# Designs tried in a protein design chat: VH-VL binders against c1dj52. Part 1

All scores and structures are predictions.

Target 1, 110 residues: c1dj52
Amino acid sequence: MSLTEARFHELIDDLQQNVEDVFEDSDLDVDLENSAGVLSVRFENGSQLILSRQEPLRQLWLAARSGGFHFDYDEAGGRWICDASGDSLGELLARVTLEQIGEELEFPEL
Below, numbering starts at 1 at the first letter of every chain, in headers, positions and changes, except where a header shows other numbers; Kabat numbers aren't used for antibody chains.
F, E and O stand for the ipSAE by ESMFold2-Fast, ESMFold2 and OpenDDE, each averaged over both directions (binder to target, target to binder). V2 = 0.75 x the mean of E and O + 0.25 x the DockQ between their complexes.
[cut] marks letters that were taken out.

## First folded at step 1 (VH-VL)

Design d1 (framework fv_denrakibart)
Fold by ESMFold2-Fast, scan of step 1:
Structure d1 (fold): chain C 110 residues (1-110), chain A 117 residues (1-117), chain B 113 residues (1-113)
Amino acid sequence: as target 1 above (110 residues)
Amino acid sequence: EVQLVQSGAEVKKPGESLKISCKGSGYSFTSYWIGWVRQMPGKGLEWMGIIYPGDSDTRYSPSFQGQVTISADKSISTAYLQWSSLKASDTAMYYCARLGWYYFDYWGQGTLVTVSS
Amino acid sequence: DIVMTQSPDSLAVSLGERATINCKSSQSVLYSSNNKNYLAWYQQKPGQPPKLLIYWASTRESGVPDRFSGSGSGTDFTLTISSLQAEDVAVYYCQQYYSTPYTFGQGTKVEIK
């Protein structure tokens, strides 16, 4: 699906805020930094999750210890879908968080 | 099937204007970036710029910024490359290509532009 | 700008023999956050537009014969044709898509001996 630049930025900003809220509401000791469209989540063990926008391709990118994942927005479903696996962003964030620090988190439809 | 069909060869004189086209079919034209690539005779490939037809967001290579204009008409699924004043050094094959997932996955057949006095 | 340099400029290989083309970038095209190399390889046959062969340095495009393979990471990359066929006569280009402007190598011409 087509996304305008304004819509893309709105979706990314909303998504990054929702992700921040999940980590802030958790009992996890994390450092959050959100700067210029890049959200970094640093865990106590020193590892990170990085969510960044890729404007030319209208994608969201996730960097985790296990690898990098790229997401396209699915307007019909109202969510970001991984272009390699077909998993939702919420499903993948929960999985990589569990893999990286051993903690289960629930993410909304992102 | 995905196709990009370009306009025919052009023979021009220095100082003349020119607009060449690239028509997409077989996919959602407004959902993919279209790029333009120059190939001078006997030389390699040079990226010129890209356009997102859904909102006309356009990005140029610094070497081509101000030298050409890239535009698109989404109502007819067509992208354009335009010169206000051609130079002999613009003689080249010009390709349009769809920017798929981070790479150029489908290419037009090319438009040969010859500029000579 | 990232400069892409290929070697050799031209290569003559007998039918059925291995062809190896090298590509070097002036800066790393490995994105540390996703551990992917932003490098593609294209084939251009005489009189035809380029055709995508390989992306992410080593992923073969659908429909591309398995004799084509890509390898390497960071700044040094290789395209290998394990058993050259007559239809493989072409110029091959590497391209980085790590940062704009996107840049191509100068090309390597592959011919039959």
Scores: ipSAE 0.006, ipTM 0.562, lowest interface PAE 14.2, mean pLDDT 86

Design d2 (framework fv_denrakibart)
Fold by ESMFold2-Fast, scan of step 1:
Structure d2 (fold): chain C 110 residues (1-110), chain A 118 residues (1-118), chain B 113 residues (1-113)
Amino acid sequence: as target 1 above (110 residues)
Amino acid sequence: EVQLVQSGAEVKKPGESLKISCKGSGYSFTNYWIGWVRQMPGKGLEWMGIIYPGDSYTRYSPSFQGQVTISADKSISTAYLQWSSLKASDTAMYYCARHPLYGSFDYWGQGTLVTVSS
Amino acid sequence: DIVMTQSPDSLAVSLGERATINCKSSQSVLYSSNNKNYLAWYQQKPGQPPKLLIYWASTRESGVPDRFSGSGSGTDFTLTISSLQAEDVAVYYCQQYYSYPLTFGQGTKVEIK
């Protein structure tokens, strides 16, 4: 697959909104900031998750305390998949949230 | 080649302070978590807490929160476990352990025996 | 807290015979989104630190002999030693890493009969 710039940004905007919705609907006390296409989730303990777009590579990057993860859009599956592990974005977000604050969240297919 | 080397055995009296160490080698110290596990004489394993040395983020078991302090000095690849005031009930073997996967301890130090008696 | 309960507390097995250790968690440690069980097994020989044998319930750690295997899902897990060797005399612990605080089972002592 080849993503145009416009489609790439539309997909990222959609997934960032879906991620925001999961955290807003949760019982977790989090601060959400979406500035210049970078979504940050700040937990009560002060740690963060950062979702940023890497336009030249057409990738989504996730920064967490355990490390950085890079995702390619999988057209067939309609979701973002980690290029190193093959895990979905939703699976990785749930895992790093559990790791950083000890709480379990379920994410839809992102 | 990954090794965790802990400081030697300690004999202390109640009320004394103590700081024991765990030195990592053979890997990137700041990229792995270090956990501390207590084993009282003849008993099982109890997780005490963890630290990520890259940013000194710590998480404690509720049973140990406020009883001990976990810290790390990344310049010398060393993690620490500290008591401000020891009790006889702190008598135990203390292990440090590394985990690249959260909660799964893949390499362990040899243990530090701490004896607290009058 | 997730409570980990092992059975039996102790077992004696003849050399070359199968040893089976059970571990139960008070809550499921299966994460439905990634279909992984957050469960590990450790071996502790007398006078030594624990050694990781199995993680993700059934994945054998590098360098661990084939005779060790893990199975189970959700709340019920088993560690099997297919042909007990003299060097396998140890206490075995299960551990969940699904949620804080991390918790271990009470241990199962394996001895030669």
Scores: ipSAE 0.000, ipTM 0.561, lowest interface PAE 15.7, mean pLDDT 85

Design d6 (framework fv_denrakibart)
Fold by ESMFold2-Fast, scan of step 1:
Structure d6 (fold): chain C 110 residues (1-110), chain A 119 residues (1-119), chain B 113 residues (1-113)
Amino acid sequence: as target 1 above (110 residues)
Amino acid sequence: EVQLVQSGAEVKKPGESLKISCKGSGYSFTRYWIGWVRQMPGKGLEWMGIIYPGDSRTRYSPSFQGQVTISADKSISTAYLQWSSLKASDTAMYYCATYKGTYYSFDYWGQGTLVTVSS
Amino acid sequence: DIVMTQSPDSLAVSLGERATINCKSSQSVLYSSNNKNYLAWYQQKPGQPPKLLIYWASTRESGVPDRFSGSGSGTDFTLTISSLQAEDVAVYYCQQYYSTPFTFGQGTKVEIK
């Protein structure tokens, strides 16, 4: 919403690091690639999750097997919220991970 | 410990409404799918549907779509199975189940709710 | 829907003997990308809910005795009890979780002769 460019990138960098930490700590066999703001998580079954930033809209975008999701940062709540469903990013990441590989991961409040 | 506790046995007449419950404890209720399985007397297991309590998204077996409603109240960690108008053919044991180890395999089961519908 | 068919419908085995139950799916439940079979086996004793024994066709659930083993791939699966004990008298169900609706076999009743 009212995010400066610098704060937007700082929030996304922190978020992507937290997501990487969850997958690294999970002992799951995944390929992680973070390339200048795009985080790709490739599962052993060949499916993937992609977290990318849309700077002009100040949004985080998630691409999953089930579809694409866009998130706005909720300053009051300190979290990223899906603009279509109202779900938090952590809730959606847990759900799509479970759907794609059958593993239950707990994400911090992102 | 993961535990699912179901509501008690019900004896109803055809045409009556009914809502039975399944209360989860010992795990993150909103993070795991909960399924409902029917077992008619002397028969095998029939999967009815599942709900993801975090967003209330449901998937039903075609055989049960429109016959029952599955819902959840995450504020009290409880899932529900509901009939608007019971039939004698709804007489069965109803189980709720969830998982903690494997997505589609139900590791944890409630004790079951016996529903008897007779006139 | 994927139809699950078990054989035999009932089986009588002496204590200490091997019991074998077969399960056939109407289409493959093997997901080629991860090489996993989306098949589970459950045990149900009278008056009790089902108990998960095996998932991914051959992985034993924690606490399940090693006399229970699962095998097979694609459309043909077996559950083997290598040395039947009195406590194993139950109905056994296979289940596919490859696609919704999730479906169960009709069940195989295992009894002591």
Scores: ipSAE 0.000, ipTM 0.547, lowest interface PAE 16.4, mean pLDDT 85

Design f1 (framework fv_felzartamab)
Fold by ESMFold2-Fast, scan of step 1:
Structure f1 (fold): chain C 110 residues (1-110), chain A 117 residues (1-117), chain B 107 residues (1-107)
Amino acid sequence: as target 1 above (110 residues)
Amino acid sequence: QVQLVESGGGLVQPGGSLRLSCAASGFTFSSYAMNWVRQAPGKGLEWVSGISGSGGSTYYADSVKGRFTISRDNSKNTLYLQMNSLRAEDTAVYYCARGLWGYFDYWGQGTLVTVSS
Amino acid sequence: DIELTQPPSVSVAPGQTARISCSGDNLGSKYVYWYQQKPGQAPVLVIYEDSKRPSGIPERFSGSNSGNTATLTISGTQAEDEADYYCQSYDSSGYYVFGGGTKLTVL
């Protein structure tokens, strides 16, 4: 069974809040904007990370300067898993953040 | 203007090696994933390999794993494909392509690799 | 593993509508992309994310994707549209998957 629209929105909202918390709790000077299921993280150097929900696919999409990543929800593990690499969203967020701005951040199991 | 220019193709014997290069211009090279896509004569397109903007992640089609190595030099705006243990079925035009979320928005003109005895 | 199937050829008269299909198991749950390739030239992206057109691509090109089949539609087909067309998506056993290509003939 695929995720319902309501459950999918709840999962995305919770995930985006957790990501916002990590960046807000960091010492990084970032601009956070969350509108209509799109979370934009703008760094001081002008680069961005964009997390967006893809409702028809029931996926979360991450846009980083180095590439785009698509995630499916793994109910057994309670986490979002990249459909190409098998990496978790938390692992990929930490990696692309380090690549774009040289800072290490730890994300919860997302 | 985005430009991608491939070079390094040629005739090589089975079991041989060859290195392809792709010179990029007109965009911030380090900000984009880059890919190699090939096309055998008279056949369709086949994705070969991809690399993240930083070079921190690399990906390979099963047909080339262990034989091909993708790399990049962001200081020179250049993408590379090191091809070892070449086989007749590797004969193709090799295209350099700029990657975005699951697709390619710009392609180079291609460079022909012929593997023949 | 997803395999994308395209008809090998499609023929239309100038001004007619061309439709090129791309079929794959549960393809409507993924995004589909379309490329045009003319003889001796590199592929050019004509449709991305099922139905979106890059800047510079004529409005006569459109796309759809539902169930197991994605379709590239060219309305009022012109002689310059004669080319090979490839669909592309992705799967978890690899990163990118291409269809076999369709030769569009305008005569």
Scores: ipSAE 0.000, ipTM 0.549, lowest interface PAE 13.4, mean pLDDT 83

Design f3 (framework fv_felzartamab)
Fold by ESMFold2-Fast, scan of step 1:
Formats: structure tokens, sequence, C-alpha cells
Structure f3 (fold): chain C 110 residues (1-110), chain A 119 residues (1-119), chain B 107 residues (1-107)
């Protein structure tokens, strides 16, 4: 609600770096591309996850094979929360990764 | 503001080749997925091919795999579709369409360019 | 791969509510998008992310998506709403999938 543009960008950059670190530390063969607030993770089976900042709404969007998810930053909790389900970004990333490629990954509190 | 202008359509013989172009303006071209969507006369929309903003990832409909190649030149704000081994069934209006929400949907479309494959 | 089915045609009188369905297995787990196409023109996005409207699209257009069916609803239908309407979603490779289209007639 009080997110400035500068803070929003910092939070997204930190978040995307943390997600990249999880995939880079995994044994999965993935292609990572990070360009101007867009992080794309392409799996060996050809499917992908896309994390993008949505500047006008101050939201983070996740596109996965099972659907799209929109996240608002929860100041009190220090994490990104899905505006539809109330799930955290880390929880949803783990779930869609398992659904999409059958691998269980642990994401930090994002 | 956002404009997409297709060119390169025309009459071509079966087995021939044709290259379509799409000139983009009014937005940062390299940040968006770009797509080709076609429509045969009197028929519905069919997605043909898509390319990521960087050009690092390309995807094709099964009907065109191995025959069509999508590419882009971000320095010229131009999208291309190289069409080889053309068939009568490829006759359609070809639309250039911008992918929004990272390629999930199309928020802007060009006017289209007609490709007719006949003898 | 998801397959999307639309009725080929829907007819309503002016001022009535038009409902156009788009059916696909578990489509409620994906976002759905709707396009309007008038003869000789390019498609125009009228609904994105199941239920959101782009700027410039009248409030009488609305959408929903649950289970196996997404629906485009046009309340108080006007003559200028005559067009072909296409639903669209995506598959597991993030490839695009279109419905067959529905011709809306306002008579």
Amino acid sequence: as target 1 above (110 residues)
Amino acid sequence: QVQLVESGGGLVQPGGSLRLSCAASGFTFSRYWMNWVRQAPGKGLEWVSGISGSGGRTYYADSVKGRFTISRDNSKNTLYLQMNSLRAEDTAVYYCARGYSYGLYFDYWGQGTLVTVSS
Amino acid sequence: DIELTQPPSVSVAPGQTARISCSGDNIGSYYVYWYQQKPGQAPVLVIYDDSDRPSGIPERFSGSNSGNTATLTISGTQAEDEADYYCQSYDSSLSYVFGGGTKLTVL
C-alpha cells in the first residue's frame, strides 16, 4: 500500500535472486533468463515458470502451467502473498514446480 | 500509441517460401513476447508461433513445426516469420500479436497480412 | 493439451443478456481471455485474466471461470456487440489455445 517504486524494485530484485539461487543450487537442468524484472525458468520438458513485476499494480505475477497467480507484498509478514488464495509465493512455487516437473524443491520465505 | 504493422503476404505456390515482417512501435519491443496468429478464410484463430523478448526461446504449433521459423531483430523493432514448404492449408490472414502477462494473452494485434497458397 | 469448445452461435434481442461459454478440462485452473472480432478487422481483447476489462471496454462485458467452463457475459446487449467471440487459454508448454469461436447475433 505504501510501496514506493524504488522499494518495490528492490523487493522484486531480491525475490528473483532468491528464486534463481534455489534453481541454481538444485540438480535440475534449467535455463534461467532474467531481464528487466522478468525471470523466466525453462525446464527440460519445455515448460516454464515466469515471474514478473507489474509496476502499475505494485504486484508480482507468476505464470505457471496450472495458471497465473498475483502477489501483494505483506509488510507485516515480510513476504509475498497470493491475492486470491492467501498462499505465500514460496508455497506456490514449490507446488507448481512439483506439478509441472515432478520435483520437490524447498523455497525460502519469500 | 502501440502499433504493429504486418507486411510480406501475397500469393505463393505450394512448396514455396515466404517471409512475413511485423514492424512494432510505441513500446519497448525487447521486453515483450511476440506471436504470430493466423486465421483461414471463414475459420477461427490459430496460434502459430511465439518468441520471448530476448529471442532466446521459441515455440511452434505442431502444424508448422519444422517448416516455419520465428525470429526477431530487437535493434529494428521487427518480428519475422520465415515460412517454408507452404501448403494450401497455410492460406490465412497472419496477425502479429503482442504477448502480455509473459505470453499468456494478446493485448495488441496488427491489421494482418494475407497469405494465399495456390497453384 | 487443453481443448476449448464454444457454441458456434448465440442469438439475443437488443437489451438482453448474452452468455457465451468456453469449455475445457479443468479450465478453472488456468486464466481465460476473450477477444471480439468484427468482419474484416483484427481481434480486440475484451476480457483478460478471467474477469478483468482493458481500458475502453464497456462495463457490460464481464467474465467468469470455474471448474470446466469459462463464460463471457454481455449485459444489455447492443447492436454494435454483434461479432465473433473467441476464448483463449494456454497449455502446459505455455502455448496458446483458442476456442472455435462464437458468432453473436443481435436481432
Scores: ipSAE 0.006, ipTM 0.555, lowest interface PAE 12.5, mean pLDDT 84

Design f6 (framework fv_felzartamab)
Fold by ESMFold2-Fast, scan of step 1:
Structure f6 (fold): chain C 110 residues (1-110), chain A 119 residues (1-119), chain B 107 residues (1-107)
Amino acid sequence: as target 1 above (110 residues)
Amino acid sequence: QVQLVESGGGLVQPGGSLRLSCAASGFTFSDYYMNWVRQAPGKGLEWVSGISWSGGSTYYADSVKGRFTISRDNSKNTLYLQMNSLRAEDTAVYYCARVGYWSGYFDYWGQGTLVTVSS
Amino acid sequence: DIELTQPPSVSVAPGQTARISCSGDALPKQYVYWYQQKPGQAPVLVIYKDSERPSGIPERFSGSNSGNTATLTISGTQAEDEADYYCQSADSSGTWVFGGGTKLTVL
C-alpha cells in the first residue's frame, strides 16, 4: 500500500508539471521555480505557494499564506487528498490562490 | 464554549514514561487537526506533535521523534501523547491546541499540564 | 532555515505605542499569527492572517506584514498588556514555527 520511491517521484513530477502548466497558461504574472522536488510559485504581491515532496512520509506538502496542508495519494481516486480536511489538492490550490491574490483558477485532474 | 483540558502530567524519572490526555468539548472534535505544544520553564513555545482529523497522519518534532506517540480517539473526543524515554530537557508545560479553520494557526489552547523529569 | 526572529524585550511607558517585530527569510510573504501569554496562563491568539483580530481582542492591537518583517503594534499601551508575545508562521514544508518571543514591559 505504500508507494515505491520511483512511483512516488513519478506522481509528484506529474502533479508539479500540472500545477506549472495551469499557472503558465493563466494570464497571471507569476514566477515559477522547480528544483529538487520543490515547486515555488511567487505572485506579484510577493506571496508564495510552495509544493514539496516529503519522501519519508510519501506525502506532498503545500505551504500557503494561511498555513500548511499535507496530502496523501488516494490510489482508488487517483488524487492527492488533504489529511486534515479531506479536500483534493486541486480544491485547496484554487482556494488558497483565490485567498492570496483574488483570482479564480481551476486545477483539473487534481 | 470551546474547551481543551489536559491531564496526566507529573513527576517522572529520566528514562520513564507518561501519557498525557486532552479532553475536548464544544466543537466537532473529528473535524480538526490537533497538536501538542510545549514550553520549558522560562523558555519559549515549541511545537511537539500533530495529528490529522482522522488520525491517519501523525507528525513529530525531531527532538521527540521515536520517543513520543500522538494518537486520538474521536469517539471519546480525546487527544493523547504517549511519552517514552523521557529526558530532563522534556521538562515543560504541555499544551493541547486546536488548529484553526485553514490549518495555519492555533485558535484554542488548553491550560497545560506540567511534566517534570528529574532524578 | 525556518527561523523567526523576535527581539527578546521591548519596554514602553503607559500610553506609548509598542512595536514588536518578527523576521523570517524562509517564507517571507506568508501569513503571520500573534499570541499573547501572561505568566501562568496559556497563549491567547491576538492577531491572525497578518492583521485580523479575533472577537474580544481590543482595537489597540493591530498587525502588519511587509515582506521579511511582520509587526505587532499596540497603541496606547496599558499595564495589562505586559506579557510575552510570540509570532508564528508556516515554513516551506508546511509545518508550524514560532518566534523566540518578546517580553513586553510597561514601566
Scores: ipSAE 0.006, ipTM 0.589, lowest interface PAE 10.9, mean pLDDT 83

Design f8 (framework fv_felzartamab)
Fold by ESMFold2-Fast, scan of step 1:
Structure f8 (fold): chain C 110 residues (1-110), chain A 120 residues (1-120), chain B 107 residues (1-107)
Amino acid sequence: as target 1 above (110 residues)
Amino acid sequence: QVQLVESGGGLVQPGGSLRLSCAASGFTFSNYAMNWVRQAPGKGLEWVSGISGSGDYTYYADSVKGRFTISRDNSKNTLYLQMNSLRAEDTAVYYCARHPYFGSGYFDYWGQGTLVTVSS
Amino acid sequence: DIELTQPPSVSVAPGQTARISCSGDNIGKKYVYWYQQKPGQAPVLVIYEDSERPSGIPERFSGSNSGNTATLTISGTQAEDEADYYCQSYDYSGTYVFGGGTKLTVL
């Protein structure tokens, strides 16, 4: 693997802050909790998005109502890319948010 | 030579507590994530808990969340599992197991196991 | 979330090919690992990341993973291969999951 433990956690910390910023800047009524490296986003309808770090795998995992998605860091692109679909984390976050609550959000390059 | 040696198992009453230890040797302990995996008598393997090399990130199976706590002391090359509010269904051989490298999802070395029996 | 299903037992004659399945929804999108366990012993890793063999594991052990089924294949099965075999993967909650195990019996 190309990522050290320290670099992996730095990347995830930055990513989680960027995601929190998008939701905080939105008009959405969401409950954000960041505990032990797990970011949870609870929507008004009771559904959640969970971003967790899987250090042994050096992956970021996203849990959404529609399923689970695993991301590897693409150093060349500076982004997290889904190992199954090839979609970026930002693209998938926008899609699952739209699916769960019907709202369109723009995410930066994550 | 990599060695993992579990200890601390024994007989305990329902509702009681036990702390398991796993003494590691033969490798740089802090470079590896560590796990606990259990096996009830005559049954299959069940992953219980995992901890990062730094000790800062911990993971738990739903069946033990809120009752078990994984920790490590890298200065002593030792992994721990604090088990509280024990139930009959926690009766099992408990193995400690190592993740071999960056991003591995598998267990390359296992200890011999320590038996925990929860019985009235 | 994934649950892994294995047949409880498989029987094969010496020298023949044993195949042990591990079924889970979209398991082909994840890595699968296989462990061998003999009575009174700790598990031993025999296949990692679907198809890779650890040093010291005989070439007769191979693995595959596609769609909803991962398979451990043991060609030219020998008496010493008689054991319980477990598949293992992970789910999106940051946990590891094991199949129920398969007892391989060699005549």
Scores: ipSAE 0.006, ipTM 0.554, lowest interface PAE 11.2, mean pLDDT 84

